VHH binders against Bifunctional adenosine 5'-phosphosulfate phosphorylase/adenylylsulfatase HINT4 (HINT4). Designs and how they scored, part 4

Target 1, 146 residues: Bifunctional adenosine 5'-phosphosulfate phosphorylase/adenylylsulfatase HINT4 (HINT4), of Arabidopsis thaliana (Mouse-ear cress) (q84vv6)
Amino acid sequence: MAGVNQACIFCEIVRNPTTTRLLHTDEKVIAFQDIKPAAQRHYLVIPKEHIPTVNDLQRRDEDYSLVRHMLSVGQQLLQKDAPQSIHRFGFHQPPFNSVDHLHLHCFALPYVPRWKAIKYKSLGPLGGFIEAETLLEKIRPLLSKV

## First folded at step 10 (VHH; from V5 with S31K)

Design W1
Fold by OpenDDE, look of step 14:
Structure W1 (fold): chain B 146 residues (1-146), chain A 124 residues (1-124)
Amino acid sequence: as target 1 above (146 residues)
Amino acid sequence: DVQLVESGGGLVQPGGSLRLSCAASGFTFSKYVMGWFRQAPGKEREFIGAISRTGGRTYYAVSEKGRFTISRDNSKNTLYLQMNSLRPEDTAVYYCAADEGYDWGLWPYEYDYWGQGTLVTVSS
């Protein structure tokens, strides 16, 4: 279980929360605004634990619960800050992520500028951007207590 | 002051190889995604590829995948572009650029800092 990676920029935010304006913090996750927002609201929700990518998640209760919690936090933030907008939640799949620390993109649409939508395109079986709900189904435990 | 300085450009024959370097100073190199672009005469600046902050992940334009390799040495604040099997159409000024963003920068305007460029000419 990888706790903290010293070379990871998101782990650094976790370690030094005063350097970034946090929108949310709890025992498991933090949330902050993307440094270069692609929409009227663009938040990132990340686990405090260093998990590199969505491919490192397993079909176990812990991982499912974590992603579900991440999504819940994102939903709450956007409901508060942009209730009249369309919301989208998802993850980049490798190799389309530049930061190898699991992070949920939370968008209050529309994209700004509009062409940025290309960066978050879902490519189905080919990868790309995976919707949060799709990921949750993918990692749902076979014998789930949920 | 922020500075990116490309080097290693020059004349090379078709099928040859060249390695470009980009020396960075004036900012925390390891906190930026680094990218390579090129611009041929009369054409728009085009994305070649980028490398993650730790160097653990790269992303390339489809047209350049397989011939070009990007790497970095954070201890030296240096970005590299290894170019193999060069073609005349690869003739261009090559630029290194830095992106503070958390996604891949695919377009020039997404990058925060730029080098002056180094000319690569592929000709017989």
Scores: ipSAE 0.895, ipTM 0.940, lowest interface PAE 0.5, mean pLDDT 95
Fold by ESMFold2, fold request of step 11:
Structure W1 (fold): chain B 146 residues (1-146), chain A 124 residues (1-124)
Amino acid sequence: as target 1 above (146 residues)
Amino acid sequence: DVQLVESGGGLVQPGGSLRLSCAASGFTFSKYVMGWFRQAPGKEREFIGAISRTGGRTYYAVSEKGRFTISRDNSKNTLYLQMNSLRPEDTAVYYCAADEGYDWGLWPYEYDYWGQGTLVTVSS
């Protein structure tokens, strides 16, 4: 049988962080450097809870708050570590993610080499990479709900 | 210690089918994204597609056109490429490769381990 039901590699990092240098940890998220960085700095912020992809997020307070917190952590880390660089934050949308555990890509640009940028192009309604602020607007709870 | 060995190549007629295998040893197979590449005579190595660590997600090059299917069996440390409706333009050496990264590797330099290749020839 193909690797169906294998442990999620990011869940393993959450469970056993001694083998991965964490840049941040709190009750909801961890952050670490991508193992094959695509930019001058390339961090991942992931929830401790296993959420497979952006498609599993809903217009609910807990999901919105989680993504907002992930973005805040990424922003703080890059402001500290690379304040002189242009920063970019976003998510792969399926099928462009190779790991099914929600992860925010945090880039201090430029991409290295610069042609890696093609992996993180936003394709608009066709999908691809989605900017964190755009995702937040898509999942923001509706004001008309009471 | 790491070894990837492709097999299943050979001569096939246009319109035929072939299944390639890639046997892995010397590393924890399930911790790697696996990919297939090919190199036709006189051309650069071309990405075909890749499969996630669990086998639950695949990503194919747009040029592939739906004739190829990638699968893996982590209990047997084996990666597969099923090729259908073969054409003479599919003639190439086919390589499997392993990538520890957290993004799809689209270019050869992004893969950590490589097989030696298996030749597929499609002709009458």
Scores: ipSAE 0.776, ipTM 0.872, lowest interface PAE 0.9, mean pLDDT 90
Fold by OpenDDE, look of step 18:
Structure W1 (fold): chain B 146 residues (1-146), chain A 124 residues (1-124)
Amino acid sequence: as target 1 above (146 residues)
Amino acid sequence: DVQLVESGGGLVQPGGSLRLSCAASGFTFSKYVMGWFRQAPGKEREFIGAISRTGGRTYYAVSEKGRFTISRDNSKNTLYLQMNSLRPEDTAVYYCAADEGYDWGLWPYEYDYWGQGTLVTVSS
């Protein structure tokens, strides 16, 4: 399959969806619970296509639409499962990701235990965790001249 | 039975180098993030670094960057720690550990399996 990495653990989940309880699946993305949740709810939304990191996304309609869709799916899941909690959505930026397959973290706060919050801090110019909406602004397609 | 067995520890002079190995068995090695920790007498076990499942990415504690290098050979189920420019303060028991999680494990609590450790002594 085009866009698949045989050595990638997330691609494996995509290829073998019965091995993981999926919360959502469609043509472009799947969602599942993090195997070691860091909050009341901790879901991951991943594209079926192997995209290594946020740095591989471009300012094009396709990538923008994909990330928007990922966010939408995450929002819907958390709204359903934890509507009274504070929700947070974001991505690890390299080198802070251990899996090189783009994955949106969806949190229903608070973090559990509390110290896990350290893993998802934004480090400003040093990178760290980037909010989903911030990423969307970064990869927003440029407007064509009228 | 899950096993992690560290080797390569010993006595080394300051400025010297040492390469530790960790042999894994009893679980699917390639499905785990692997990490190195160390514990000096009277101190807490501290994170050195970790390596992704495929070996394509590593993450190190800030204090250890530049001197230590982590690598892995999934075909041999083996994790490595290359230590250069060793100092007396590097004296500790070194542990390898396995993490099934999808994020970097920065704390001992996050790791699922542990070795028994190998002693490294840096002394003149």
Scores: ipSAE 0.900, ipTM 0.942, lowest interface PAE 0.5, mean pLDDT 95
Fold by OpenDDE, look of step 13:
Structure W1 (fold): chain B 146 residues (1-146), chain A 124 residues (1-124)
Amino acid sequence: as target 1 above (146 residues)
Amino acid sequence: DVQLVESGGGLVQPGGSLRLSCAASGFTFSKYVMGWFRQAPGKEREFIGAISRTGGRTYYAVSEKGRFTISRDNSKNTLYLQMNSLRPEDTAVYYCAADEGYDWGLWPYEYDYWGQGTLVTVSS
């Protein structure tokens, strides 16, 4: 994990927040609309810290809290903007992410167009997509650390 | 004006190798995922693979089978496709394309800019 990556497009958004309409910003995360939305609502929640992928997360309080916070922010945004829709939250797993900066996909379904669903299947042509709650269980701190 | 210009195509024998280049101009190259596609006569344009903005990650179609390698040089605004062990069925027009999106573009309609294509013919 590194604080900032100068070549990372998401770090650039963090550094230059005026270039992107932010839906949310706090000390740890920002949220914005995906540039090519795949659903009625498609938001991304990213940490301000440069964490490349879900594989870089550890079973520690800090990482668990961060992902939990990301999910909370996504849930709040979709509850506000699309309360009558089915919501889905998840991450692409390497190598099926094109941006190596941890980002939570937040969807208000249905997918638009419908074929976009293929890109976010747990198993499919694009491989791995992990549900946010599944990831949280995976990185949950051990009892001795709680 | 946005331009993508493919080069390096030509006639090659089965088992041969070829390296295609795609020169980009008119847009910020480093802010785009770049992809390669090909279209054989009478067939649909099909995805070969894509490379992330920094070049640190690539994604290939299953049919690629490790024969093709995509790379990029952002300092030269150039995308590359190294093709090895070429087969007659690889005969097609090869296109480079640019995608501003944050996910892999797997279909042609996801890409924003396209080259004119370069013909690759594999024949004995």
Scores: ipSAE 0.891, ipTM 0.935, lowest interface PAE 0.5, mean pLDDT 94
Fold by ESMFold2, look of step 13:
Structure W1 (fold): chain B 146 residues (1-146), chain A 124 residues (1-124)
Amino acid sequence: as target 1 above (146 residues)
Amino acid sequence: DVQLVESGGGLVQPGGSLRLSCAASGFTFSKYVMGWFRQAPGKEREFIGAISRTGGRTYYAVSEKGRFTISRDNSKNTLYLQMNSLRPEDTAVYYCAADEGYDWGLWPYEYDYWGQGTLVTVSS
């Protein structure tokens, strides 16, 4: 079954959210609180479809639109719940993700404790945490001439 | 009752190999990230590495320098640590631990359940 992984704990949340308090649900994504928050607020936005990691995203309209929507949902949730905090949005890149189901980290800072920031450090070409806007630029579809 | 029981520790010569096991019971093993830590006398407990719920992804501290391999068998509720090219500096009590979180737990306080430890002594 395309877009679903039986062993994936996030796919399980999508199929059966009775034990997970959802902050948002729509046709393409759900959002919920991280079970062990690393910041004042720490939400996850995930696609309902099973997409393992950022490395499985390509420069195509569907992927770009999905990530843009995930970011929009995260932004709306944090603007509603923590409008006076600094917000940060991004993804772990392999091998720094422990769950192979694409998930956007949405933070209302500061980190708690503050040194948890090191888990979400961008390492540039070496990988690490990638900001959502940076990912969007990397997967933005190339326009065809003519 | 949650239990994690390490086994396989003992005395081994430098350059040798040892395989540690961690038998889990009292919780749904496949729903937890599993990690290995060690603690040498007089030192703080240090992270060795962790393995994802499915076993498909591992994350290692740089200190192991490619000598250690973590694996798990969810059908047997067992976590493993294969240790090769052992050195006297690897002498420590080795602990397995379980973490329900969605990020890699890098520090001991992030893990929910702990084993009692198994002693590994590298000398001769």
Scores: ipSAE 0.786, ipTM 0.875, lowest interface PAE 0.8, mean pLDDT 91
Fold by ESMFold2, look of step 10:
Structure W1 (fold): chain B 146 residues (1-146), chain A 124 residues (1-124)
Amino acid sequence: as target 1 above (146 residues)
Amino acid sequence: DVQLVESGGGLVQPGGSLRLSCAASGFTFSKYVMGWFRQAPGKEREFIGAISRTGGRTYYAVSEKGRFTISRDNSKNTLYLQMNSLRPEDTAVYYCAADEGYDWGLWPYEYDYWGQGTLVTVSS
């Protein structure tokens, strides 16, 4: 799960934090504004580690805690910056992601223009956009015994 | 200056194939998502599909139904559109475009740089 991808533009942002105005940084994640926002506010939270997509996450403590942390960061940022707006948090599933570096979309709604909502539609079994809480349940670790 | 130059258009028989190229200069090609659009006379510019910066992912408009394939060669700064099973309704000016965004651009206003277009005519 660990690595740096030289061709990945989000890995470049992680390596060179002075090239992008960061809203948050810690040991595991960074957050910044989407370069072409789809809503009143549109933030991205990404792991510093290169993880390509939600499909690379497993039912493991480290993956679950990472996504939970990403969501917590996004929630804190929008609660501070847009407390009166409806908030939405989720991920594109392949092939709807154009960047292969896991990134949480954090929206303060409404979408602008409103038809951009089409990009973030959940398609159920067919895929599409997955809500962060739904992803957390899918990767929640199972109890184990020795 | 940024330039995108399409080539490979022309007259093709129905059922035929055509490969369009888009030569890029004046920017770091590999840092942009690239897309193809087309515009028939009197109609709005229509999204065909887009390809990720690395070439590892593509996204196509549903209407294309697998007849078109987008590829790129970052070592040659070139974007391609392979079109198969061409129909008269595919007649249009085809444009390549570049997008710095982190989501697929589905509408023309989301793209930053545009080529001048190449005409594709499908008729017998």
Scores: ipSAE 0.778, ipTM 0.869, lowest interface PAE 0.8, mean pLDDT 91
Fold by ESMFold2, fold request of step 11:
Structure W1 (fold): chain B 146 residues (1-146), chain A 124 residues (1-124)
Amino acid sequence: as target 1 above (146 residues)
Amino acid sequence: DVQLVESGGGLVQPGGSLRLSCAASGFTFSKYVMGWFRQAPGKEREFIGAISRTGGRTYYAVSEKGRFTISRDNSKNTLYLQMNSLRPEDTAVYYCAADEGYDWGLWPYEYDYWGQGTLVTVSS
């Protein structure tokens, strides 16, 4: 299904990263600092492929491995840059995302200011911010190779 | 030079409607999230809602009860606020604002550019 990736600002960063210092780049993802951090450290890990939201992920090996990889990258970066902070990883679920390009929020806590925490509140079945491990459980493939 | 100019404010009767406009210049409009705020006398500037860079996603403060609709036209560098079923409590100065951030800005300090405001008075 066709995306509008030419208008997507994260797709622009993937294509032309000259205005954004990348913390990581590989075949599948890039990572960079959020332009307006909500915590002591606030990184975003995004796929190079335009995937609009968590709702577009399926129970497929490629989607599961992508999110696992995004989380691994975020964990490695924060372990290197903020090893003594509490870390938190997750995604906004629609309509709480303002950019329709899948992005993993990677926080080294505390939030700054502390009341920014409300933006990243999990609402359970009502939605809100979803922890990365919870998302992985939701998209874990149901079928074996058989 | 960055400019945001609100227009369309004025006096309306309760139950009436107004459409506010915010004309943007001096920056790449389509690269910013746009938001609407209002400030009643003696109160803090209150978030109304925001609209994504492409216009495809909106986020509203819970208090608006579906009476307000935010839209944008990137070809005209213009942001809109359609206000329906207006009440005296909606009397305020209405501000548009631009935010470069990657999260919804919920508080005024998160917005980079501001208009000077347009007064909406709801009274019979």
Scores: ipSAE 0.792, ipTM 0.883, lowest interface PAE 0.8, mean pLDDT 91

Design W1
Fold by OpenDDE, look of step 11:
Structure W1 (fold): chain B 146 residues (1-146), chain A 124 residues (1-124)
Amino acid sequence: as target 1 above (146 residues)
Amino acid sequence: DVQLVESGGGLVQPGGSLRLSCAASGFTFSKYVMGWFRQAPGKEREFIGAISRTGGRTYYAVSEKGRFTISRDNSKNTLYLQMNSLRPEDTAVYYCAADEGYDWGLWPYEYDYWGQGTLVTVSS
């Protein structure tokens, strides 16, 4: 499931960075403004590698490090652009994602309009929106490298 | 200019099936999430379901799940709604809509483009 999907709109952004104003880019991830922001700041951080969903992540160092990095980038961006806001970071879990390319939602709250909160509701073990830190715990490697 | 044209509506008996089509033009169809809505007389326009850009993922309203199936053919710029086991309460004008957003559009005002609608009447 790794690689590039030619039909994926986020892969397209990765392949053609001029199509979207990037807030961040490095070897592994890019970040940009959501096209229809749900808050004062609403950024997306995505890996350059095509990973469809959070369910495709494994309990391995590579995936853990990637998500951790995504979160770090999101935190840095929101700290810079909206330091006085409450920040929220998380992922849609299927079937609540319309784009099958892993993407971290970064919010500077409150939601605008407020009803947008419905889209990002956490449903616990039933799914919904999963907090980034919760996901990191979920995919934490079982054994530490010696 | 952007155009969405629904077709396939008509009169059908309870328990029957109907397949609606939505022909899109004037925009890059494959870059939009496509959705179906319906509006019955005296009621608000309600979300039926949506389909991802590639067609790989769909999301349905709970009330319609299992009876309705949304699909798309990006090579034909066409969106489909297969409706089975139709009921009189399914009588409505059915609309297709396009959303450029990266989340599911659950509300009408989230969608960027709309068709004129096609009437579906379920009656014995």
Scores: ipSAE 0.899, ipTM 0.942, lowest interface PAE 0.5, mean pLDDT 95
Fold by OpenDDE, fold request of step 11:
Structure W1 (fold): chain B 146 residues (1-146), chain A 124 residues (1-124)
Amino acid sequence: as target 1 above (146 residues)
Amino acid sequence: DVQLVESGGGLVQPGGSLRLSCAASGFTFSKYVMGWFRQAPGKEREFIGAISRTGGRTYYAVSEKGRFTISRDNSKNTLYLQMNSLRPEDTAVYYCAADEGYDWGLWPYEYDYWGQGTLVTVSS
């Protein structure tokens, strides 16, 4: 119940997992297919905790571990389901996300149809779509554990 | 049956304002991203903007210079488009549309339901 937004559609999926076919579930995250896939395999990995956007993540162990875990889950799913495809993992940065609940896009490329690639374009320092590994570098904790 | 019904269109002078409404029924309104489109005679239907399910986030076409504002009231199943500083080039049929997807719908093909449209004419 903690860390849940009652108005959030992704929180609703977390609360009512039977309404959506889950590809993965554990203590921290769930994964499911995008309702309008942009590729042969287009999965979303979301935390069970309501975190609105990538901008709400901090350079702390908890957030770094969470995103790393999200990426790991996505990688495992696509390796299993689409091992012969090129995989891409990333996040929309505001304002390019319509759902304010952190969600990792996992793609087995190519995009279908191809024009959908425009929706996931990286704009580098200007924002847009950020690669998962780039985000991890940004939120890497500054201090090592002693 | 799913219905989207636009209202509020009409004739307005340049520099004027209009507020369009879109009444939704037959589906769970709060589970859809809602968008506004317009189509002028002889032109393709173009994206104006969209609003997230909760209304907390909006996305507008680059061509919009802050003249248009999209809002929604989920308790009333209603979508709104506030248009200010209207110009003759804004003359078009305006459509509301619903998108069940988790990304912004930027193209008409991405939307699941459509209204019949309401005509806005900006003329002296």
Scores: ipSAE 0.905, ipTM 0.947, lowest interface PAE 0.5, mean pLDDT 95
Fold by OpenDDE, fold request of step 11:
Structure W1 (fold): chain B 146 residues (1-146), chain A 124 residues (1-124)
Amino acid sequence: as target 1 above (146 residues)
Amino acid sequence: DVQLVESGGGLVQPGGSLRLSCAASGFTFSKYVMGWFRQAPGKEREFIGAISRTGGRTYYAVSEKGRFTISRDNSKNTLYLQMNSLRPEDTAVYYCAADEGYDWGLWPYEYDYWGQGTLVTVSS
């Protein structure tokens, strides 16, 4: 289905926002705490539209703006809730994501427990975890002045 | 009460195949990532692989990739493990487990529910 997947657990959260404590909601995105947080603060920012993975994003204004907005929301939340922490923002690249709905991980470091860091390691050309800013550069529109 | 019940274990010769099943009840099966683990005598429980909620994505331990296939039928609340080209070193108790998390569970600690296990013995 264009924009919504009935079988997707994150789409379900979008459809039924009362079942999950939302930290943020607007026209494009929602944010909530990860159910098994890997840090003092571990938030997820997801688009309301069902976009399976980072690989489905294109070098177009719409996708760039969406990811930029997701990052902005995550930054604002962590600045508010954990201003004294080091913040990290990024995405799992397939096949390292278990939920095929685009979601930005927002961390107030350090990882707790520390071994959780292995799940969010960048593997370079092998994929793994991609920093949000790196993804934005990757999907930047070619003709955009941004 | 939450229940995971493995079945299909038994004695098989090297090179043989076996299909394990895990029947789930007492929780919303489709809302959990499901995984398979195994534990040989005197060894630690080790991750085999996991399958996403919809079954659209799987993640396997590097050592098991190619011989083992995980699938699920959410309409039947059942998880499967197809094992081919079995070896004596595959002898172990095999466990199914459920993880409500949004990331892959790679370690036993990450899983919320466990079955009692089913014994697989690979021997000539």
Scores: ipSAE 0.904, ipTM 0.946, lowest interface PAE 0.5, mean pLDDT 95
Fold by ESMFold2, look of step 14:
Structure W1 (fold): chain B 146 residues (1-146), chain A 124 residues (1-124)
Amino acid sequence: as target 1 above (146 residues)
Amino acid sequence: DVQLVESGGGLVQPGGSLRLSCAASGFTFSKYVMGWFRQAPGKEREFIGAISRTGGRTYYAVSEKGRFTISRDNSKNTLYLQMNSLRPEDTAVYYCAADEGYDWGLWPYEYDYWGQGTLVTVSS
């Protein structure tokens, strides 16, 4: 089967960053501006590895560490670029993600226009947008809880 | 020179079915989320649903669940809307649209390219 993962638009950005200006790159993640921002600032932090959705994360050190790192990168970028705005960080849960490559939304609020907020409403454990700290608690390794 | 062309509209009896097609050219079809909208006379353009770039994920307006199915064939640059159990209230011009964004586009202003529309009339 030729082209496995070749269809993922975010994998393409990871492989060929010359078409997208990166705000951050390291061995695990990249960050860039959303192509259609929903807020004063709207950045995406994505793993270089293809992980389709939050549903593919488990309670293990690798996954927890990755999401903590993604959040830390987003926080540092927004603290640098928009320190006086309220910040919000989270993920769409299926089926509300239109791209099947894990991506952290990093907002410097307010939403623009304000009604875009409806796209990022949390429905709690039943779905919708999940805040990054909530996801971290859901995937925290059980042994590290002690 | 982007072009989206809807077809398959026409007159149909209540309870009937129609399949709409949207032929795309002038852009890389597989890099776009595709959506269907409709507009009845005197009404705002209404979101029906959207389908991901690969076709693997769909998102529907709440009111349209169960009667309409969106699909795409990237090898043929074509988007489809299967409409079943049609009602007179479904009478509208139906539009396909393309969105390069990374979130589902729920409103018309979020879509980059639009077709000219195909008229669907449901009447006895």
Scores: ipSAE 0.761, ipTM 0.865, lowest interface PAE 0.9, mean pLDDT 91

